# Ledger of designs, part 128: miniprotein binders against b1l550

Target 1, 279 residues: b1l550
Amino acid sequence: MRLPEELLERARDIHSEAPSHRIKLDRVGSFGLKVPVEFKGFLLLAEADVWVSLPEGRRGVDLSRQVEAIYELSNPPKDPFSLCREAAISLLEKLNYADSSGVSIRFDAPLQDGESLKYYGVEISSIASDEIINKIRVEILGMTACPCTAELIRAYKSSEIAATHTQRSLGILEVSTKAEHPDPDKLASIIERAMSSPLRTYTKRPDEGGLVIRSLSNARLAEDVVREMIHLFLEEFGHLPEDTHILAAVRSMESVHMHDIYAERSFSLDEIRKEISSH
Short names: E, the ipSAE of ESMFold2; O, the ipSAE of OpenDDE; V2, 0.75 times the mean of E and O plus 0.25 times the DockQ between their complexes.

## First folded at step 14 (miniprotein)

Design ka14 (at its last look DockQ between E and O 0.90; V2 from the best seeds 0.00; counts 0 for: pae E 1.6 > 1.5)
Fold by OpenDDE base, look of step 14:
Structure ka14 (fold): chain B 279 residues (1-279), chain A 83 residues (1-83)
Amino acid sequence: as target 1 above (279 residues)
Amino acid sequence: SWKKVRIKFTFDPEKREEVLEFLKRLARELREKYGLTTLVYQENGKIRIFVKGDPEAVDKFIEEVLKELEKLGIEYTVEVEEM
């Protein structure tokens, strides 16, 4: 049932009214939308959040306009980076009262693994205020082997390849920059290379054995992984603006403990360069 | 009353980054001065400025931006679109 449009002439515009309390809100919008995106030849259903600021003198936002803005840009499906940026700009343009806008898009990104697929998690964001800030978060699982246990076992049984406990570890890189979004595949690669070994979706027995041996030969602490991630990031993305902010982190799901080990470092490119130059 | 304007600039690629930073700073100053919402960004090889607010303030903003650009002595093309 559709109500008569004539009722709109009689009804108060609740959203445009003055609020009871004159307080500005930073983000008001729709969270958990589903939007199609095209990524590396795949058509994916992504989750999206859209929002704008709300001034102190306005009771509510036009939520329908926000939703309309992103779906207009989602047909036909496009890459999530362009969608995110364009939608943020469109929101700022369409909502007169907003002085800032933002969009976040989340999905599992396919990554080729031989004849099979593995994946990493990605969240792409753009915020429009006086300028555009682009943010990307990549999460991918790898494998770590503990060097401490390996050393103890080596000392005890004198083996060339010392046994040690291995576990899945989640690596995280988050980048916020005024430049374009960094390549998520490159970020995922950095994380995998920083761990003892990558994970594989499909392995034959000889390949599995080799993967484990590699991990044992490249045993790393969670702290080692984070430091290696930072090192590799600087090599690949050192050209980004100096005010670019990075979070590098790892969560190791330790196989000998009931709890996880976590390590992180947050930094700007300017900050970390000064730190390294001081040694 | 609201006025919305999109300004598109085309500069020499070699000077684009310098001009972009200049315009970002200038827009920020003018935004604060006139109580406007502004967005400065680069897209498809062009520098874009979006500005919205009071019509008179928007007009002053545009005038000052163009005036300051002329002082730089850099060749550019400009398209102004009222939205």
Scores: ipSAE 0.711, ipTM 0.913, lowest interface PAE 0.6, mean pLDDT 93
Fold by ESMFold2, look of step 14:
Structure ka14 (fold): chain B 279 residues (1-279), chain A 83 residues (1-83)
Amino acid sequence: as target 1 above (279 residues)
Amino acid sequence: SWKKVRIKFTFDPEKREEVLEFLKRLARELREKYGLTTLVYQENGKIRIFVKGDPEAVDKFIEEVLKELEKLGIEYTVEVEEM
């Protein structure tokens, strides 16, 4: 059923009215939109949020216009970073009353794993106001091995057998920068290299043994995984703008406990350089 | 009423980053002065400025940006698109 077009001439334009309470809103938009993206040769179904700022004198946002803006750019499917950035700029250009706009896009990224694939989580955003600020969050599982238990077991038998508990750990890197989004594969690699061992989609008998030996030979506390993530991040991305902000974290699902271990550090490049250079 | 303008500048690549920072500062100053919304960014090796607001204020913004660039004596080309 379609209503008559002439009603538009008679109906009040509710959105353009002043609100009863003149309060500016920072983000008003549509969240959870499904959009197609093309990522490294894969066609993926991603989830997007779109928003704009709303000034104190305007009652509502033209939400259908916002949704149209991103969908117009998503056909044919394109690189999610381009879609994210272009949509944020387009929203600011198209919605006259907005002084800022933003877009977030979430997807599971494929990663080569021998002859198969594995996946890790990616969420990107672009916020347009006086400049563009780009943010990326990457989450990937790895294996950690406890060095404390390994040392205790070594001492117990005074042998070369280094046994300990191992568990999955979720590594997180989040980067907010005025530069282009860092490559998510490089962020995932940093996280995996900081762990005791990467996780595999599957292994054959000879490879599984090697994986376990590697993890035991590279046992690390959750705290040291975070420190290693930061060290590796600075090697790869230390050239980013000084006001780039990073969060590095690990949530370890400790196999011998009913609860998880968590470690986190957030910093700007300017901040961490001063901290390191003071020693 | 509203006026919306896209401006695209091409500069010598060697000076592009320096000019980008200059234009960001200038746009922030003029945005506050005239009550405008501005966005300054790079795209495909070019510097873009989007500006919107009161038509007279937008015209003054464009005039002042071009005047300040001429004072710097940097070679550039410019395209202005009213939307």
Scores: ipSAE 0.625, ipTM 0.894, lowest interface PAE 1.6, mean pLDDT 90
ESMFold2 (binder alone), look of step 14: mean pLDDT 83; pTM 0.807

Design ka15 (at its last look DockQ between E and O 0.94; V2 from the best seeds 0.00; counts 0 for: pae E 1.6 > 1.5)
Fold by OpenDDE base, look of step 14:
Structure ka15 (fold): chain B 279 residues (1-279), chain A 85 residues (1-85)
Amino acid sequence: as target 1 above (279 residues)
Amino acid sequence: SWKKVRIKFTFDPEKREEVLEFLKRLARELREKYGLTTLVYTENGKIRIFVKGDPEAVDKFIEEVLKELEKLGIEYTVEVEEIKE
């Protein structure tokens, strides 16, 4: 049922009214939209959040205009980085009263694993205010082997390769920068290389055995993983602006405990460089 | 009443970063001065400024930006587009 258009003349525009309390809001928008994106040759259905600021003198945001903005840009499907950035800009342009806008897009990114596929989680964001800030968060699972247990077992039973408990660990890299979004595949690679070994979707017995042996030979604490992630990140992305902010973290789903081990470091590039140079 | 304007600048690639930082600072100052919303960004190798607000203020913003750029003595091309609803 469609209401008569004449009603628009009689009805108050609730969104444009003054609010009861004159308070500015930072983010008002639609969360959990589904939008198509093209990524590495795959057409994916991503989840998207869109928002703008609301001034103190306006009661509500035109939500329909926000939704329209992102869907206009999503057809035909394009890469999620461009979509995110362009949508943020478009929101700021279309909504007159907004002094800032933002877009976030989330999906599982395919990653080639031999003849099969594995994946990592990615969230891409862009915020437009006086300038554009780009944010990317990558999460990928790997495997860690505990060096402490290995050392105990070595001491108990003299062996060249000591047995130890292994577990899945989630590595996280989040980057906020005024530059373009960093390559998510590179970020995922950094995380995998920082762990004892990567995970494999499909393995034959010899390959599986080799993977485990590699892990045992490269046993790392959660703390080791985070530090290695930071080290590798600096090698690959040290060219980013100094005010770039990074979060490096790992959540180890310990196989001998009911709980997880978590480690993280938040830093800016200028901060971490000063820290390293002081040693 | 409000006015929306997109300004597109083309600079020598070697000077683009310097000019970008300059324009970001300038836009920030003028934004505060005139009560405007501004966005400075790069797209396809060009520097873009989006500005919206009071029509008179927007016009003053554009004038001052161009004036200050002329003082730098850097060659550039500029396109100004008003966004009309």
Scores: ipSAE 0.720, ipTM 0.911, lowest interface PAE 0.7, mean pLDDT 93
Fold by ESMFold2, look of step 14:
Structure ka15 (fold): chain B 279 residues (1-279), chain A 85 residues (1-85)
Amino acid sequence: as target 1 above (279 residues)
Amino acid sequence: SWKKVRIKFTFDPEKREEVLEFLKRLARELREKYGLTTLVYTENGKIRIFVKGDPEAVDKFIEEVLKELEKLGIEYTVEVEEIKE
């Protein structure tokens, strides 16, 4: 049923009223939208959230205008980073009462894996207020091999047995910066190189053997993976603004335990450089 | 009533970062002074400022931004576009 449009003239505009309690809200929006994006030659269906600030004097947000803003920019599909930034700017321009706006976009990114594909998780956002703040979170699975058990087994049989428990570990890099979003493939590569071994979509027996040897030869604590991620990040992205904030973390699904291990470090670029320079 | 304006500045590329930071600081000061919403960003190698609010306050913001920018003595061009809803 479609109601007569003439009712718009008689009905109260609830959204433009003042609320009973004049309290500003930081984020009011539409979450879980499906939007098409073009990422490195792939057409993907991403999930997006859009929001604006709501001042204390306005009761509600024009939610349909928010949704329209991102969808008109998503047709035809384009690169998710451009869509994210442009939509955030458009929201701030279109919604007069807002003093800030934001957009987040989430998708699984394809990644070449030999002659096949694998994937990793990406979430980007752009926040527009007095300037644009860009954030990206990358998550990718890798393999870790426990050095503690490896050393115990080595001591038991001197060095006759090269063995330890291995598990999938989820590596996380999250970057918040005034510069443009870092390349997610480079962030994923940093995480994978910090692990004991990457995961593969499939392997033939000789390649699988090599993968296992790599993991055993590169045994690392979750703590070491985080430290290596930071080292590699600084090597690749040390040029970003000094107030860039990073979170590096690993959640390891330890194969010998019923629970996970977690390690994390957050820092700004200027903070970590002072820490490293003190040694 | 509302006024919405986009300002686009073109500077020599080597000066762009210095001027961007100056304009960010200036816009923050002026937005508080005049009760405006502002956004300073780059697009296609140009510096853009979006400003919205009371029409008189927006006009004063633009005037003061241009005045303070002239004091830097850096060569630039400017385009001002009023956005109609």
Scores: ipSAE 0.628, ipTM 0.895, lowest interface PAE 1.6, mean pLDDT 90
ESMFold2 (binder alone), look of step 14: mean pLDDT 82; pTM 0.791

Design ka16 (at its last look DockQ between E and O 0.07; V2 from the best seeds 0.00; counts 0 for: pae O 9.6 > 1.5, pTM O .797 < .8, other shape alone 2.573 > 2.5, placed apart)
Fold by OpenDDE base, look of step 14:
Structure ka16 (fold): chain B 279 residues (1-279), chain A 83 residues (1-83)
Amino acid sequence: as target 1 above (279 residues)
Amino acid sequence: SWKKVRIEFTFDPEKREEVHEFLKRLQRELREKYGLTTLVYTENGKIRIFVKGDPEAVDKFIEEVLKELEKLGIEYTVRVEEI
C-alpha cells in the first residue's frame, strides 16, 4: 500500500525538525549494506557502511538518500576505490546539511596461488569533509616458525635444521592518507614476505616440504614480522605524504599456547623517518 | 503559508569541484542563514535543490542561489510551488 502523496503536504518533516537536545552527531548512517564491486576481473558482493555527520539543529538524517547515493554509483559495478571516493562525495552533495561523510567497503580479495586462489581481507574507506582521507586495511594469513624453540632444539640435538613449532599468523597493514588508496595486492605481498612463509591453498607433496623448510630457515618472532612489515612498507610506499598514518600488526595463533601473541606499531611516515634517522 | 521551490541544474563534469564548493556554501551559509528545509538530490542527470519554508526566506535564498549559479556559468531551471 502506497500512501497518497497529498499526505506529504500535511505531514511534518520529522528529520528536519529541531531536536530536543541541540547536539551534533559525528556519524549517522546505514551499516551492513550489500553492494556489487568489480575487483581484478571478479564481480564480488561487498559489505558497505555509509554515514554522514548531523548538525545540532537537525533531528535526523535522510537515510534513504544515503542508500540511493551508493547504489546509484554501484550500477554498473565498478572498482571499490572509485566507488568509495565517489560515494563519500555524493553523500555530501545529497545531504547538504552534513559537513562530513564516510564510506567503508569490505570484502575478501582474490589472490592467485598457482592454479588455485587464496584470499586476503580488505576494508576500503574514504572520509570526505574539507578534504578527502583515504583508508585501506589489509589482513592476510601467513606462517611463522619460532626461533626460540629452534635454538633450544639445536642446542640439544645438534641438527642443521632444528625442528620448531609453526603456527598460522594474521598480518595487518592499515594505511590512512590524503593520497590515493595504496595497492592492496602490494600490501598483502609485504605482509606475506614479512612472514616465515606464505600459506598455500594447494600444495603438492614436494611443495609442502619446501614450504616447511622455508619457514624453518626464516624463523621469526611476531615482533620480527612487524618490524619487517614496516621496513618493506617504507621501501614500497615511502613516496606517500609525510602525514600518512600506518598501523602494522601481527596476531600469531601460537600452536604451543592456548592464547595468541600480538604485536603492533602505529606511526606516521614523518615520525618513523625521524626515528630511523636518529640511529 | 509556506513555499516550495525546486532548482534544477546541469554542469560540466570538469566543474565538479566548483559545484561541490557551491553546495557546501549552500549547506553552511545559506540554509542556516534563512532557516530553510533543503534537500539536494540527482534525478535524470540533473542536480535538484528542494527548498521549503517561509516565502520571503525562500525568495531570498533563491536569489542568492541563482546569483552563484550564474557566476559558475551553470544552466538552471526553477519550479516554484506555493502551498
Scores: ipSAE 0.008, ipTM 0.225, lowest interface PAE 9.6, mean pLDDT 87
Fold by ESMFold2, look of step 14:
Structure ka16 (fold): chain B 279 residues (1-279), chain A 83 residues (1-83)
Amino acid sequence: as target 1 above (279 residues)
Amino acid sequence: SWKKVRIEFTFDPEKREEVHEFLKRLQRELREKYGLTTLVYTENGKIRIFVKGDPEAVDKFIEEVLKELEKLGIEYTVRVEEI
């Protein structure tokens, strides 16, 4: 059933009214939209959130206009970073009452793994107000090997057994900056290099053996993985603005425990450089 | 009533970063002074300012931005588009 359009002449515009409680809202929008993006030759179905600020004097947001803004820009599919930034600017331009806007886009990024592929998680956002703030979060699985158990086994009755428990660990880098989004592949590489070894989509037995030997030779605590991620990040991205904020973290799914281990450090670039310079 | 304007500036590449930081500081001061919403960003090597609000306030903002920028003595071109 379609209602007559002339009803628009008689109906109140609820959204343009003042609310009963005049309270500003920071984020009002549509979350969990499905949008197509093009990333490194792959057409991906990404998940997006869009929002604007809502001043104290306006009751509601024109939600259909918000959704329309990102979908207009997503066809034909384009690079997710461009889509994210352009949509944030478009929202601020289209919704007169908003003093800020934001867009987040989430997808699994394909990564070359020999003749096959693996993947890592990416979430990007752009927030527009007086300038644009860009944020990127990268998550990728790697392998960690426990150095404590390795040392105990080495010392056990002069044993020749080179062994320890290994597990999948989720590495996380999150960067908030006024510069363009860092390359997600480089962030993923930093995380993998900080681990005891990377994970592979598949291996043949000789390759599997080599992977395990590498992990044993490169045993690391979750804490050490976080420290190494920070070190490698500073080497590659230390040129970013001084107020760039970073979170580095590892969640290790310890194979010998019923629970996970977690380590994290957040910092700004100016803060961490001063800390390192004092040692 | 509302007015929305994009201002697009082209500068010598050597001066772009300096001017970008100047315009960021200037727009922050002027947006507060006139009660406007503004955004400074770069696109395709150019600096853009988006401004919206009361039509008279928007006009004063644009005039003052151009006046203060001219004091720097840096050569530039400008394109003003009402949207």
Scores: ipSAE 0.606, ipTM 0.885, lowest interface PAE 1.9, mean pLDDT 91
ESMFold2 (binder alone), look of step 14: mean pLDDT 80; pTM 0.763

Design ka17 (at its last look DockQ between E and O 0.96; V2 from the best seeds 0.00; counts 0 for: pae E 1.8 > 1.5)
Fold by OpenDDE base, look of step 14:
Structure ka17 (fold): chain B 279 residues (1-279), chain A 83 residues (1-83)
Amino acid sequence: as target 1 above (279 residues)
Amino acid sequence: SWKKVRIKFTFDPEKREEVLEFLMRLARELREKYGLTTLVYTENGKIRIFVKGDPEAVDKFIEEVLKELEKLGIEYTVEVEEI
């Protein structure tokens, strides 16, 4: 049942009223929207969050207008980077009272693995205020082998290739920059290369054996993985603005313990370059 | 009353970065001065400024931006669109 439109003339506009407490809000919006995106030839259903700021003199935001803004741009489906950026701008343009806006889009990104697919998690964000800040977070699983246990077993058995415990590890790269969003496939590649070995969706038994042997030959602590991620990131993305902020992290799901091992470093490009040059 | 304006600038690619930094700084100063919302960004190789607020303030903003750009002596094309 649709209410008569004439009621709108008599009803108060609650959103435009002054609030009981004059306090500015940083983010007000709709979270957990589903939007189609096109990514590397795949049509994907992504989760999206949209928001704007709310001034102290306005009770509420026009939520319907926010939702309309992103869906207008989602048809036809486009790449999630453009969608994110364009939607953030559109929100700022459409909502008169907002001095800032933001969009976040999350999905599992397909990654080719032989004749099969593997994946990584990605979250793409854009925030519009006086400028646009783009943020991307990539998470991908790999495999690590423990060098400490390997060394103990080597010493005990005098083996050329020492057995050790192996586990899945989650690598994380988060980049916030005034430049365009970094290529998520490159970020995923950096994470995989920083670990003992990548994971594979499809393996023949001989290939599986080889993968394990490779990991044993490239045993790394969680700390080693993070440092390698940073090193590889600087090689690939050192051209980004100096004020670009990075989070590099690893969560190792240790197979011999009930708990995980976690390591991280947060830095700006300017900061890390000064640190490296001082050594 | 609200006025919304998109300003599109086309510059020589070699001067784009310099001009972008200049416009970012200028826009921040004028935003504070006139109580406006502004957004400076690049799209398709062009510099764009979005500005919204009081109509008189928006007009003053546009005037001052163009005036200060002329002082730089850099060739550019400009498109102004009210939305």
Scores: ipSAE 0.708, ipTM 0.908, lowest interface PAE 0.7, mean pLDDT 93
Fold by ESMFold2, look of step 14:
Structure ka17 (fold): chain B 279 residues (1-279), chain A 83 residues (1-83)
Amino acid sequence: as target 1 above (279 residues)
Amino acid sequence: SWKKVRIKFTFDPEKREEVLEFLMRLARELREKYGLTTLVYTENGKIRIFVKGDPEAVDKFIEEVLKELEKLGIEYTVEVEEI
């Protein structure tokens, strides 16, 4: 049922009124929208959040305009990075009273794994105010092998045993920059290369043996993985603006413990270069 | 009353970064002076400025941006689009 248009003349425009309490809000928006995106040849259904700032003198946000802004740009589906940035700009343009806007888009990114696929987590955002700030978070699982236990077993009187405990570890890279979003596949690759071994969707027995041998040959503490992620990140992305902020982290589900191990370092490019050059 | 304008500048690629920094500083200064909302960014090798606010303030913003840019003596083209 559609209500008569004439009611618009008689009804108060609640959103355009001043609020009872003149307090500005930083983010007012629509969260959990389903948006189609095209990522590296795949059509994915992503989840998006959109928001704008709300000044102290305006009671409400025109939420239908927010939803309209991103959906207009999402049909036909396009690259999620372009969609994210363009939607953030469009929100700021469409909503006169807003002095900032933001969009986040989340999806599981497919990654080739032999003749099959595996997936890793991606969340991107673009925030528009006086400039655009782009953020990307990538999460991917890998395998770690404990070097401490490996060394104890190696030293064990019988040299027939080559073993250590292995576990799944979640690697995380999060980048906030004024430049374009870094390629998520490159971030995922950095994380995987920092691990003792990648995880596979499936393997046949000979390949599984190779995977285990690789992990034992590259035994690493969670701390080692974080340091290696930072090293590899600097090699690939050291060209980004100096005020680019990075978080590198590992959460390791240690197979011999009832609890997880966590290691993390956050830094700006300027900060980490000074630290490294002092050694 | 509101006015919304997109400005698009094309510069020699060699000068783009220098000009971008200049325009970012200038836009920040002028947005405070006139009570405007501004966004400066790059897209497809061009520098773009979005500005919105009071119509007279927007007009003054555009005039001052173009005036200060001419003082730099760098060759450029500009498109101004009201939206």
Scores: ipSAE 0.599, ipTM 0.887, lowest interface PAE 1.8, mean pLDDT 90
ESMFold2 (binder alone), look of step 14: mean pLDDT 84; pTM 0.817

Design ka2 (at its last look DockQ between E and O 0.97; V2 from the best seeds 0.76)
Fold by ESMFold2, look of step 14:
Structure ka2 (fold): chain B 279 residues (1-279), chain A 83 residues (1-83)
Amino acid sequence: as target 1 above (279 residues)
Amino acid sequence: SWKKVRIKFTFDPEKREEVLEFLKRLARELREKYGLTTLVYTENGKIRIFVKGDPEAVDKFIEEVLKELEKLGIEYTVEVEEI
């Protein structure tokens, strides 16, 4: 059913009115949009959020314009980083009353794993105001092996058993910077290398045995994984602006406990370099 | 009620970073002074400025940016597009 067009002339323009309570809003937008992206040769269906700031004197946002902004740029599908940045700029240009805009895009990134694929989580964003700030969060599962239990078993009288509990651990790197987004594959690699061993989509028995032996040789506390992630990040991305902000974290699904272990550290590049050099 | 302008500057690559920081600072000063919204960024090796607000304030912003840039004595080209 379509209503008569002339109603547009008689109806109140609700969005342009002043609100009952004149309070500025930081993010008003459309969340959970499905958008096609092209990432390293793969066509993926991503989830996007778009938003703008809303001044205290305006009641509502033109939400259809927000949706138009990102969909106009998503056909044909293109690189998610370009889409994210361009859409953020477009939102600020299209919505006169906004003094800032933002776009986030989330997808599962494919990663080669021998003959197969595995995946890791990526969320990127671009926020446009007086300049552009880019953020990327990467999450990937790895395997950790507990060094404490390994040492107790090794010390056990009359035992030469090499054993410990192992578990999946979720590694997280989140980077906020004025530079371009870091390559998500490199961030995922940093996380995996900090773990006791990577996870595989599947293995045959000889490969599985090797994977387990490797994990025992690289036994890591969750705290150790976070520290190693930071060390490796600084080696690869120490060239980013000094005010670049990083969060490094691990959530370990400890196989012998009913609960998870969590460790994290957030820092700017300037801050962490001073901390390390003082020791 | 609203004027929106895109400005694109081309500078020698060796001067680009210095000029970018200068333009960011200048744009921040002028946005506060005139009540404008501005965005300064780089794209395809060029410096871009987007500005929006009251038409007279936008015109003043552009005038002052060009005037201050000339004081630097750095060679550049500029394209101005109203949108």
Scores: ipSAE 0.642, ipTM 0.901, lowest interface PAE 1.5, mean pLDDT 90
Fold by OpenDDE base, look of step 14:
Structure ka2 (fold): chain B 279 residues (1-279), chain A 83 residues (1-83)
Amino acid sequence: as target 1 above (279 residues)
Amino acid sequence: SWKKVRIKFTFDPEKREEVLEFLKRLARELREKYGLTTLVYTENGKIRIFVKGDPEAVDKFIEEVLKELEKLGIEYTVEVEEI
């Protein structure tokens, strides 16, 4: 049942009223929307969050207008980077009272693994205020082998290839920049290369054996992985603006413990360059 | 009353970065001065400014931006669109 439109003339506009408490809100919007995106030839259903700021003198936001803004831009489906950026701008343009806007889009990104697929998690964001800030977070699983246990076993058995415990580790790179979003495939590659070995969706037995041997020969602490990610990131993305902020992290799901090992470093490009130059 | 304006600038690619930083700084100053919402960004190789607020304030903003750009002596094309 649709109510008569003439009721709108008699009804108060609750959203435009003054609030009981005159307080500005930073983010008001719709979270957990589903939007189609095109990524590397795949049509994917992504999760999206959209929001704007709300001034102290306005009770509520026009939520329907926010939702319309992103869906207008999502048909036909486009790449998630353009969608995110364009939607953030559109929100700021459409909502008169908003002095800032933002969009986040999350999905599992396909990554080719031989004739099969593996994946990484990605969250793409754009925030429009006086400038546009683009943010991307990539998470991908790899494998680590513990060098400490390997050294103990080597000392005990005198073997060339020492056995050690191996586990899945989640690597994380988050980048916030005034430049365009960094290539998520490159970020995923950096994380994988920083691990003892990548994971594979499809392995034949000889390939599996080789993968394990490789991991054993490239044993790394969680701390080693983070430092390697930072090193590789600087090599690939050192051209980004100096005020670009990075979070590099790893969560190792240790196979000999009930708990995980976590390591991280947050930094700006300016900060890390000064640190490296001081050594 | 609200006025919304998109300004599109085309500059020599070699000067675009310099001008972008200049416009970001200028827009920030004018935003504070006139109580406006502004957004400075690049799209398709062009510099764009979005400005919204009081109609008179928006007009003053546009006037001052153009005036200050003329002082730089850099050749550009400008398109102004009210939305």
Scores: ipSAE 0.746, ipTM 0.922, lowest interface PAE 0.6, mean pLDDT 93
ESMFold2 (binder alone), look of step 14: mean pLDDT 84; pTM 0.808

